# Designs tried in a protein design chat: miniprotein binders against b1l550. Part 132

Target 1, 279 residues: b1l550
Amino acid sequence: MRLPEELLERARDIHSEAPSHRIKLDRVGSFGLKVPVEFKGFLLLAEADVWVSLPEGRRGVDLSRQVEAIYELSNPPKDPFSLCREAAISLLEKLNYADSSGVSIRFDAPLQDGESLKYYGVEISSIASDEIINKIRVEILGMTACPCTAELIRAYKSSEIAATHTQRSLGILEVSTKAEHPDPDKLASIIERAMSSPLRTYTKRPDEGGLVIRSLSNARLAEDVVREMIHLFLEEFGHLPEDTHILAAVRSMESVHMHDIYAERSFSLDEIRKEISSH
Short names: E, the ipSAE of ESMFold2; O, the ipSAE of OpenDDE; V2, 0.75 times the mean of E and O plus 0.25 times the DockQ between their complexes.

## First folded at step 11 (miniprotein)

Design mb9 (at its last look DockQ between E and O 0.94; V2 from the best seeds 0.00; counts 0 for: pae E 1.6 > 1.5)
Fold by OpenDDE base, look of step 11:
Structure mb9 (fold): chain B 279 residues (1-279), chain A 104 residues (1-104)
Amino acid sequence: as target 1 above (279 residues)
Amino acid sequence: DPELREEEEAERLADEFRELAERLGYDEIEVTREGNRFTVEAERNGVRIRITVTVDGVEIRITVEIEKDGRRIRFLYVITSPEKLEKILKEIERIIRMFLEYRE
């Protein structure tokens, strides 16, 4: 049942009223929206969050307008990076009482794996105020082989390739920058290259053997993986603004322990360059 | 001369942005040069735009500033591949158009 338009004219605008307590809110919006995006020729249904700030003198946000803003930009579907940036800006423009806005878009990104597909997790965000800050988080699983156990086994039994335990490890790169979002495929590649070996969607017996041998030949601690991620990141993305912030992390789901091993480094590009140059 | 080539590329890009502004209906477009930095400035219906381009080697830096109703938004692109340039240009156009078309 549609309410008569006449009733709408008589209704007070609750959102525009003064609140009982004059307090600014940082983020008010809709979380868990579903929006279509185009990514590398795939049409994906992504999860989206949209929000704006709310000034102290306004009771509520026009939530319907927020939702409208992102869906208008989502038809026809476009790449999630442009959608994120444009939506953040649109929100700020359409909700004039807000001094800041934000959009976050999450999906599993397809990644070619031979004749099959694997995937990585991606979250793309943009925060708009007087400036735009773009954030991207990439998570992808790989495999690590333990160098410590390998060394122990080598010491015990002479072998050309020392056996060791292997486990799945989750690599994480999070980048916040005033530039456009870094290429998530490149970020995923950095993570995979930093590990002992990538994971495969499927393996035939010879391929599986080769994958394990490669892993054993490239045994790495969780700490090694993080350091390698940082190194590779600097090689690929050293052109980003110096105030760009990075989180590099790995969570190793250790096969010989009940718990995971975690390592991380948070840094800005300027900080890490100074650190490396000091050696 | 690498520096000269960078300047020429920046100038070319500035011309692209000038043309973009023209397509968007801007009548008074000013292009200024400061060294290897080119700036395109224009105003239409209270929407002021300032686009700055700099070329350093293979890196193109584009800064876009839009001012409307006393608000200013700035965003940056750093392009290292030519294939991205067209996409970014289209995005910038869409964004500016958004400001031009939206009225309270």
Scores: ipSAE 0.648, ipTM 0.868, lowest interface PAE 0.8, mean pLDDT 91
Fold by ESMFold2-Fast, scan of step 12:
Structure mb9 (fold): chain B 279 residues (1-279), chain A 104 residues (1-104)
Amino acid sequence: as target 1 above (279 residues)
Amino acid sequence: DPELREEEEAERLADEFRELAERLGYDEIEVTREGNRFTVEAERNGVRIRITVTVDGVEIRITVEIEKDGRRIRFLYVITSPEKLEKILKEIERIIRMFLEYRE
């Protein structure tokens, strides 16, 4: 059954009414929307949140217009970065009572790994007001090997390739910028290159041995990985605006402990360049 | 002269934006230059656009400003790989079209 459209003429516009309390809300929207996106030749199912600010004098947000904004732009599927930026702008245009709008999109990004694929996590957002701020967070697993235990065992055994414990480590790079979103594959590459070795979806025994030997020969503390990630980031993305903010972090799932090791650094490009130049 | 090449590339890109504005139905388009900075300005149906292009070596900076119904939005692209440029140009065109075609 479909109700007659003539009822729209008589029904109250609830959303435009005054609320019970004149309080502004920062984010009101539709969360957990499923949207198709096209990423580097792959058609992926992504999850999106869309929102706007709500002024103190307005009771509610037109949720139908929010959903319409992202779905109109997602058909046919397009790249999630353009979708994110365009949808945030569209929301602000369609919902004129809002002072700001935002969109976030989350998906697992495929990355070619020999004859197979591996996946890394991507979360992006765009927040529009009188300017647009774009944010991207990339998370990918790699391998680290402990240099402290390696040195101790080397002293004991007098071996060039010292035995040590290895573990999975999660590398994180988050970038907030007024420029367009950085390429997530480049961010994932930076994280993997900073690790003792990357992880793979599958390995045959000789290849597995090679990864282990690589990690043992390139033992790194979580602190070492974070510093290397920052160094590699500056080489690749030093062109971004000086007020660009970065978070670099590593969580090492220590194989010899009941707990993890965590290291991070947050900085702006302006801040880190001054720090490096002073040394 | 690298400076001359940067100015020529910026002028070429400004011309691309002039053509983009023409395709969107703008008929009064002003292109102005100050050094290696080119600005394309146009207005139609209460939608005013201002696109500024600067080229420095391999880096292309594009600033887009759209004004409609008393609201102004400004956003930036910093492109270091030429292959991204075509995609960004199409995104800018789609965004301007949204402002031109949407009516409450």
Scores: ipSAE 0.734, ipTM 0.899, lowest interface PAE 1.3, mean pLDDT 86
Fold by ESMFold2, look of step 11:
Structure mb9 (fold): chain B 279 residues (1-279), chain A 104 residues (1-104)
Amino acid sequence: as target 1 above (279 residues)
Amino acid sequence: DPELREEEEAERLADEFRELAERLGYDEIEVTREGNRFTVEAERNGVRIRITVTVDGVEIRITVEIEKDGRRIRFLYVITSPEKLEKILKEIERIIRMFLEYRE
């Protein structure tokens, strides 16, 4: 059943009324939308959230306009970063009573892994007001090898045993900047290079042996992985604005423990450069 | 001479941004240049744009400012790879077109 459109001329516009309680709201929108995106030739179904601010004098947001805005921009599918930035700006233009808008997009990014594929997690957002702030979070699993156990085994007798425990570790880089979103593949690469060894979807026995040997040669504490991620990030992205904010973190699923180890550091580019240059 | 290469690249980019504004229907486009930096300014149908570009080695910094109905929005691109430029130009053009074509 479809109601006559002429009713729009006669009906009260509930959304534009003043609310009973005049309280501004920071985020009003639609969360959990499914939108198509194109990433490196793959067509993916991403999850998106869209929102705007709502001033104290306005009762509601026209949610259909928000949803329409992102779906119009997602057809045909395009890269999620352009979609995110464009949708945030479109929301602010279309809903002129808001003083800010936001869009977030989440997907698993495919990554070539020999003759197979693996993936890493990506979440991006764009917050628009007088300026645009772009944020990206990348999460990827790698392998870490414990240096404490390795050193104890090395000190045992003649040091002929090369061994330690290894485990999966989740590396996290989160970047908030005024510039366009950093390349997620570069962020994932930084995380993997900071670890003892990458994880693979599949290894053949000779390759598996090499991977394990590499991990033993690169034994690292979770703390050292975080420090290495920061070092590598500065090499690759030192050109970003000085007020760019970064979170670098590792959650290690320690194979010999019943619990995880966690390490993190947050900083701005300006702050970390001052810290490093003081050494 | 690195400064001559930057100035030559800025001249080429100024042409590209002038053409972008022309495709969007702007006339009376004002381009101001100082060596490796230029600014494109124009107004059409109440939508004022100001695009500032600086070339520093292989790094291209682009600031886009759009003003409509007393509201101003400003966003930044920092490009270190020339193959990304065409994609960014198309994104900028789509964004400005949103402001030119939107009506309540």
Scores: ipSAE 0.680, ipTM 0.884, lowest interface PAE 1.6, mean pLDDT 88
ESMFold2 (binder alone), look of step 11: mean pLDDT 81; pTM 0.812

Design mc1 (at its last look DockQ between E and O 0.08; V2 from the best seeds 0.00; counts 0 for: pae E 2.2 > 1.5, placed apart)
Fold by ESMFold2, look of step 11:
Structure mc1 (fold): chain B 279 residues (1-279), chain A 89 residues (1-89)
Amino acid sequence: as target 1 above (279 residues)
Amino acid sequence: SEFTVEAERNGVRITITVEVDGKTIRITVEIEKDGRRIRFLYVITSPEKLEKILKEIERIIRMFGADPEEVKRLIEEARRLAEEILERL
């Protein structure tokens, strides 16, 4: 049974009332929505969060309008970047009492891996107010090889043995900018190129051996992986606004230890350029 | 060097600024409706990105109920300015 529409004329609008405690809220929204997106010809099931700010004088958010804002734009499915930005703007238009809105979209991005596919994590967001701030976080696994152990083994008995421990490492690039979202494939490429070697979906024994030898010849400390990520990022994205903020990080799942190591650097473009130019 | 195109109709003001920043082109879009102002920035480093960016801009400004003919004019003028700058680079 559907209730008569005429009741809307007589019913109290609870959401527009003042609350008994006048406290602004930063994020009020619907989290964990499932939305279809189209990315590089793939139809993917993404997870989205939508929210708005809530002023001190308004009791509640019209939650149906929030969900409407993103679902109207997601049918038919379209690229997640356009969806993210458009939904954030639509939220401000539909919920005009808010001074800001936000949308996050998370998905696994396909990446060509020889004759196969592999995937890396992507989370994008757009925060709209009197300007739009776009954020993207990319996470991809690679292989790192320890240079310290490699040197010890090389020096051992002068036997020409080339070996060290290798492990999976998770590389992270997160970018916050007023410009459009950076291309996630380029961010993933930067992370992989900074590692000792990429990880593959599968390898045959001769190819596996070659991959390990490559990683040994390109052994790097986690700290230097982060530094290389920054260097490569600046080459590719140095044109972004000077107040663009970046986080570059590596979490290494050390194969010879019970614990991980972590290295991280956060910076703005103008900050890092000044740091580099002072050397 | 900086070029601005504007449209104001039906309570919606749209400003698109196309400018050169070093070796790149910046497009700033500002939309004002009912006292609310929203700005976004696009940075163009290659010509192939221009059409996709202009389509996104068009879709965004249409969400504010802008006059369809003004939207066409605004986008075509922004395209003309951006293409002229790209020809000189």
Scores: ipSAE 0.516, ipTM 0.835, lowest interface PAE 2.2, mean pLDDT 87
Fold by OpenDDE base, look of step 11:
Structure mc1 (fold): chain B 279 residues (1-279), chain A 89 residues (1-89)
Amino acid sequence: as target 1 above (279 residues)
Amino acid sequence: SEFTVEAERNGVRITITVEVDGKTIRITVEIEKDGRRIRFLYVITSPEKLEKILKEIERIIRMFGADPEEVKRLIEEARRLAEEILERL
């Protein structure tokens, strides 16, 4: 049922009215939209959030215009980085009362694994105001082997390759920068290389044996993984602006415990460079 | 309309592109150094924001080791281009 358009002429514009309390809001928008994106030749259905700031003198946001802005830009499907930035800009243009806007796009990114696919989680964001701040979060599973248990077993049995417990570990890199979004594949690669070994979607018996041996030969604490992620990140992305902010984290789903082990470091590039140079 | 200003000194290449989309000016700054390229995007929605954005661009370009005189030239040219566009809007 569509209401007669003539009712719009008689209805108050509730959104443009003065609010009962003159308070600015930082974020008002639509969350959990589904938008198509093109990523490395794959057409993916991503989840999107769109928002703008609301000034103290305006009761509400024109939410329909926000939804329209992102869908206009998503047809035909484009890369999620361009969509994110362009939608953030378009929101400011369409909603001229807003001093800031934001877009977040989430999807599983395909990653080639032999003849099969594995994946990593991606969240791409852009916040527009006088400048655009770009944020990317990458999450990928790897495998860790415990060096402490390996050392105990080595001491007990004197084996060339010490057995140890292995588990899945989730590595996280989150980068916020005024530059363009860092390459998510490179971020995923950094996380995988920081682990004892990558995961595989499928393994042949010789490959599985090799993967386990590799993990045992490269046993790492959760703390080691985070430090290695930071090291590898600096090698690949140390050229980013000094005000770039990074979160490096790992959640190890420990196979001998009912709980997970978690480690993280939050830092700016300026801060971490000063820390490393002091040693 | 699109205008591009380029400078190359001391192994740093800088490209500033000024574009007009409707009533919005978009400034893209590309910096190439040591075989790596970085891009920054700025949006000018009002004339009052132009000087603030130009100062930020100057700061970023200097951070990458660009020649100070060349940076001043690039910023002044970008300002001129942006002002010419703003006057036409």
Scores: ipSAE 0.311, ipTM 0.732, lowest interface PAE 1.3, mean pLDDT 89
ESMFold2 (binder alone), look of step 11: mean pLDDT 76; pTM 0.726

Design mc10 (at its last look DockQ between E and O 0.95; V2 from the best seeds 0.00; counts 0 for: pae E 1.54 > 1.5)
Fold by ESMFold2, look of step 11:
Structure mc10 (fold): chain B 279 residues (1-279), chain A 89 residues (1-89)
Amino acid sequence: as target 1 above (279 residues)
Amino acid sequence: SEFTVEAERNGVRITITVEVDGKEIRITVEIEKDGRRIRFLYVITSPEKLEKILKEIERIIRMFGADPEEVKRLIEEARRLAEEILERL
């Protein structure tokens, strides 16, 4: 039931009042919104969070305007990256008391896998104030083959045995930049190429054999995967602003251990270039 | 080299700067309204991405209530400059 609108003339505007405790809040928003997005011709249901800062002198946020900002932009569905950047700016424009705004969008991205599809995880955000910072995190599974066990087996047998344990490994690239979001497919490709072999949705026996042989021919430590991800990232995205920040990481679900292996490196573009050029 | 296109009307000031940096084009957009100034950046390495970026910029500028005719003129001039630069690269 819709209440009579004339009540608005008599009711206090609670949100515009001063709070009892004058403390600025960094993020006040609506989290877990379901929004439609269009990605590579697919219509996907994404999850979004929207927020703004709240100054010390304002009691509450106009939450309906906040939700309105992203839903107005999501109809018709459009690519999630434009939606994310546009919504963050729209929040600042619509909520003029805020000094910053933010939007996060999460979805599973489809990726061609032979005649089938696979997917990888994407989370993007845009934080707007006097400038805009765009962040993207990509996660994709691949296969790694342990070079240490492979060498031990080679040394034990003089035959041509190329064997080692293999496992799924989760590769992670996270990029924070002033430029527009990097293409997630390129980030996913960087991660997969750094692995011993990609994972497939399905294979037939000859293809499965080839995949395993590929992984054995590209045995890599988790540390090696992280280093290769960084190398490939610099080749593809070295043009981004110098203060762009990157995290590259791998979590390996080691098949012969009761625990996982984790490796990571975070850096800015200017930092890593100085490090590389000094060797 | 750097080229700047500006429009100011209805209390909204818009600045689009197109800069060549090596083999890339950098487009910086600055919007000022009611004392608030917002700046954002695009780095363009190919002509295919330019059209999508310019449409996004236009949508963003219109959020601030800028004069529609000046917005169209501003975007068209930015497109012309960016396309000329991308053609030479």
Scores: ipSAE 0.699, ipTM 0.898, lowest interface PAE 1.4, mean pLDDT 88
Fold by ESMFold2-Fast, scan of step 12:
Structure mc10 (fold): chain B 279 residues (1-279), chain A 89 residues (1-89)
Amino acid sequence: as target 1 above (279 residues)
Amino acid sequence: SEFTVEAERNGVRITITVEVDGKEIRITVEIEKDGRRIRFLYVITSPEKLEKILKEIERIIRMFGADPEEVKRLIEEARRLAEEILERL
């Protein structure tokens, strides 16, 4: 059943009314929307949040206009980065009382892995006001091997490839920039290259042995991985605006402990260049 | 080097600025409508990226009710400027 549209003439416009308390809200929106996106030849189901700021004198947000904005732009499916940026801008155009708008989109990105696929996590956002700030967070698992235990066992047994514990480690790169979102595949590549070795979906025994030997021969602390990620990031993305902010982090799921080890560094491009040049 | 193309019609003002910064091209788009101004930036490192970004810019500008013919003119001029710069890098 669909009620007559004439009822809209008699119903109060609740959203436009004064609120019970004159308090601004930073984010009011529709969260957990399912949207199809096209990513590098794949049709993926992504999850999106859309929001706007709400001024102190207005009781509510027109949530239907928010959903309309993102769904209009997602048909046909397009790349999630353009969708994110275009939807944030569209929200400001459609909802003129808002000072700012935002969109976030989350999905698992496929990455070619020999004859199969593996997946990494992507979360992006665009926040629009008088300018747009684009943010991307990439998370991918890799393998790390402990250099401390490797050195101890080498001293004990005099082996060129020392036995040591290995573990899955989660690498994280988050970039906030006035420029468009960086390519997530390049961010994922940086993370994997900083690790002792990448992880794979499927290996045959000889290839598996090779990955283990690679990891053992390239033992790295979480701290080492973070520093290498930063170095590789600057090589690939040093052209971004100087006020670009980066978070590089590693969470190592230590196989010999009941707890994880975590290392991180946040910086702007301007800040890190000055730090490196002072040495 | 900095190049700017502008259009204003029906209360919508659009400015596209193309700048050279090292080996990269920076494209800044500014849209002003009904007292609201929004500015956004792209950093172009390849011809393939340029085409994709120009199409996105065209879609965004059209959201604001800009004249379709004027939009196409602006996009084509920005493309010409950016392509000339890419050839010289």
Scores: ipSAE 0.672, ipTM 0.878, lowest interface PAE 1.5, mean pLDDT 85
Fold by OpenDDE base, look of step 13:
Structure mc10 (fold): chain B 279 residues (1-279), chain A 89 residues (1-89)
Amino acid sequence: as target 1 above (279 residues)
Amino acid sequence: SEFTVEAERNGVRITITVEVDGKEIRITVEIEKDGRRIRFLYVITSPEKLEKILKEIERIIRMFGADPEEVKRLIEEARRLAEEILERL
């Protein structure tokens, strides 16, 4: 049922009224929207959050305009990175009372794994004000093999390839930059290469055996994984602005413990370059 | 080398700066409208990426009510400058 237009003209614009308390809000918006995106030839339904700042003198945000802004840009479906950046800017233009805007888009990214698919988690964001900051978080599972247990078993059995416990480990790269969002496939590849081995959706027996042997031959601590991620990141993305901020992390779901092992480093490109060059 | 292209119409000022940083091209876009300034940056590493980014910039600039023909001219000039740089790398 649509209300008569005549009634709408008589209604006060509640959102434009002065609030009872003159307080600025940092983020007001719609969370959990579903938007279609095109990614690597796949049409995906992504989850999206859209928001703007609210000045102290305005009671509410025009939420309908926020929703319209992202859906106008989502038809036809486009890559989520362009959508994110364009939508953040569009929000500032459409909602002129806002001094900042933001968009976040979350989805599982398909990744080819032989004849099958695996995936990694992606969350991209764009925050717009006088400048735009683009953020991407990539999460992908890999496998780690413990070098400590391997050394103990090697000492005991005198084997070239020592048995050790293996586990799933979640690798995380979060990048915040003034440039466009880094390539998520490259980020996922960095994480996988930093692990003892990648995971496979489908394995034949020879492939499975090879995967485990590779892991055992490349045993890494959680700390080793994070350091390797940082090293590989610098090689691939050293061209990003020096003020680019990175979080590299791993959560190892240790198979011999009831708890996880976690390691992280947060840094700017300038900071980490100085650190490495000092050695 | 830094090249800047500017357009100003209908209270919208657009500045596109193309600069070389090592083996990469940086494109900075600045839009000024109604006392607000928005700046955003792209790092271009390939001709294919350049075309994609130029299309995005064009879409963004159009959202601010810039004249479509002027925007096209601006984008074409930015393309020319970027391509000339890419050919030298």
Scores: ipSAE 0.697, ipTM 0.891, lowest interface PAE 0.7, mean pLDDT 91
ESMFold2 (binder alone), look of step 11: mean pLDDT 77; pTM 0.728
OpenDDE base, look of step 11: ipSAE 0.687; ipTM 0.887
ESMFold2, look of step 13: ipSAE 0.673; ipTM 0.891
ESMFold2 (binder alone), look of step 13: mean pLDDT 77; pTM 0.728

Design mc11 (at its last look DockQ between E and O 0.94; V2 from the best seeds 0.00; counts 0 for: pae E 2.4 > 1.5, pTM E .783 < .8)
Fold by OpenDDE base, look of step 11:
Structure mc11 (fold): chain B 279 residues (1-279), chain A 89 residues (1-89)
Amino acid sequence: as target 1 above (279 residues)
Amino acid sequence: SEFTVEIERNGVRITITVEVDGKTIRITVEIEKDGRRIRFLYVITDPEKLEKILKEIERIIRMFGPDPEEVKRLIEEARRLAEEILERL
């Protein structure tokens, strides 16, 4: 049943009323929307969050207008980066009482792995105010081999290739910048290259053997992986603004322990360049 | 080298700044309307991305209600400036 439109003329605009308590809210919006995006030739259904700030003098946000803003921009489907930036700006224009807005889009990004697909997790965000800040978080699984156990086994048994324990490790790169979002495939590649070996969705026996041997030959601590991620990031993305903020992290799902090993570094490009140049 | 193009009409001011540093093009867009200012930045290292970025900028600017033909002229001028700078490098 659709209510008669005549009722709208008699109803108070509850959203525009003064609140009982004059307090600004930082984020008010709709979370868990589903929006189509085009990514690397794939049409994907992404999860989206949209929000704006609410001034102290306004009771509520026009939530329907927020939802409308992102869906108008989602048809036809476009790349998630443009959608994120355009939607954040559109929210500020459509909701003139807001001093800030934000959009976040999450999906699994496909990666070609021979005749199969693997994936990485991606979250793309834009926050708009007087400036636009773009944020991207990439998470991808790789493999690490422990160098400490390898050294112990090498010391015990003289072998060219020392056995060691291997495990899945989650690598994380989060970048916040005033520039456009960095390429997530490049970020994923940095993470994979920083680990002992990538994971494969499909392996034949010779390929699996080669993957394990590669991992053993590139044994790395979680700490080594994070440092390598930072190094590779600076080589690829050194052109970003100096105030760009990065989080590099690894969660190693240790195969010999009940717990995970975690390592991280948070830094700005300016800060890390000064640190490296001092050595 | 830095170049700036600006339009002001119907209470909307749009400024596009194109800066070239080596092989990197920086495009800064500033929109002023009704006392609000919004600034956003693009950093282009691949010339093939320029057209895509300019189309996005055009779409964004149109959200603020300037005349579509004026916006088109502004974008074409920004393109010309970016291309001229790239050719000199």
Scores: ipSAE 0.652, ipTM 0.875, lowest interface PAE 0.8, mean pLDDT 90
Fold by ESMFold2, look of step 11:
Structure mc11 (fold): chain B 279 residues (1-279), chain A 89 residues (1-89)
Amino acid sequence: as target 1 above (279 residues)
Amino acid sequence: SEFTVEIERNGVRITITVEVDGKTIRITVEIEKDGRRIRFLYVITDPEKLEKILKEIERIIRMFGPDPEEVKRLIEEARRLAEEILERL
């Protein structure tokens, strides 16, 4: 059933009225929308949130326009970064009473892994006002091998055992910048290269042996992984604006403990360059 | 190392600034309509991405109502400037 559209001219526009309490709201929108995206030749189903600010003098947001705006831009499917930025800008243009808008898009990004695929987590956002701030968070699992235990076993009296504990570790890079979103595959690559070894979807026995030997030959503390992530990030993305903010972190699911170990560092490009150049 | 292209029509002013620093291209787009300004930035180190970024900029500008042919001409001027600067480096 569809009501006649001419009723819209006779009904009160509730959204444009002043509210009973004049309080600005920071985020009013639609969350958990399903949108198609195209990422490096793959068609993925992503999840999106859209919002705008609401000034103290306006009672409500035109929520249907928000939903329509992002769905209009998502057909045909396009890369999620363009969709994210375009939708954030479109929201400001269409909802001119707002002083800011935001869009977030979440998806699992495929990576080639031999004859198969593996996936890593991506969440991007764009916040639009008089400037646009773009944020990306990448999470990918790798393997770490503990150098401390390896050294203790090597030094053990009468021991010929070359061994240590290994575990899955979750690497995290989060970047907030005025420039366009960094390439998530490059961020994922930085995280994996900082680990003792990558994880594979599957391996045959010779490949599995090689993976384990690689991890033991490249033993690293969680702290070392974070430092290596920062080093590799600066090599790849040192061109970004100086006020770009980064968080590099590792959560290691230590196989010999009941709890996780966590290490992180946050910094701006300006800050870290001054720190490194002082030594 | 820096060039600006502007159009102003029907109450919308659009400015594209192309800056080159070494092998890095910075494109700043500013859209002003009804007294409100929106500015966004691209920092490109891979020249192969330039065409994709220019197409995105065109789509964004068209949301604000300028004639599609004027937008295409503006984007072509920005492309020409970026490519000329890249050739000189």
Scores: ipSAE 0.491, ipTM 0.831, lowest interface PAE 2.4, mean pLDDT 87
ESMFold2 (binder alone), look of step 11: mean pLDDT 73; pTM 0.678

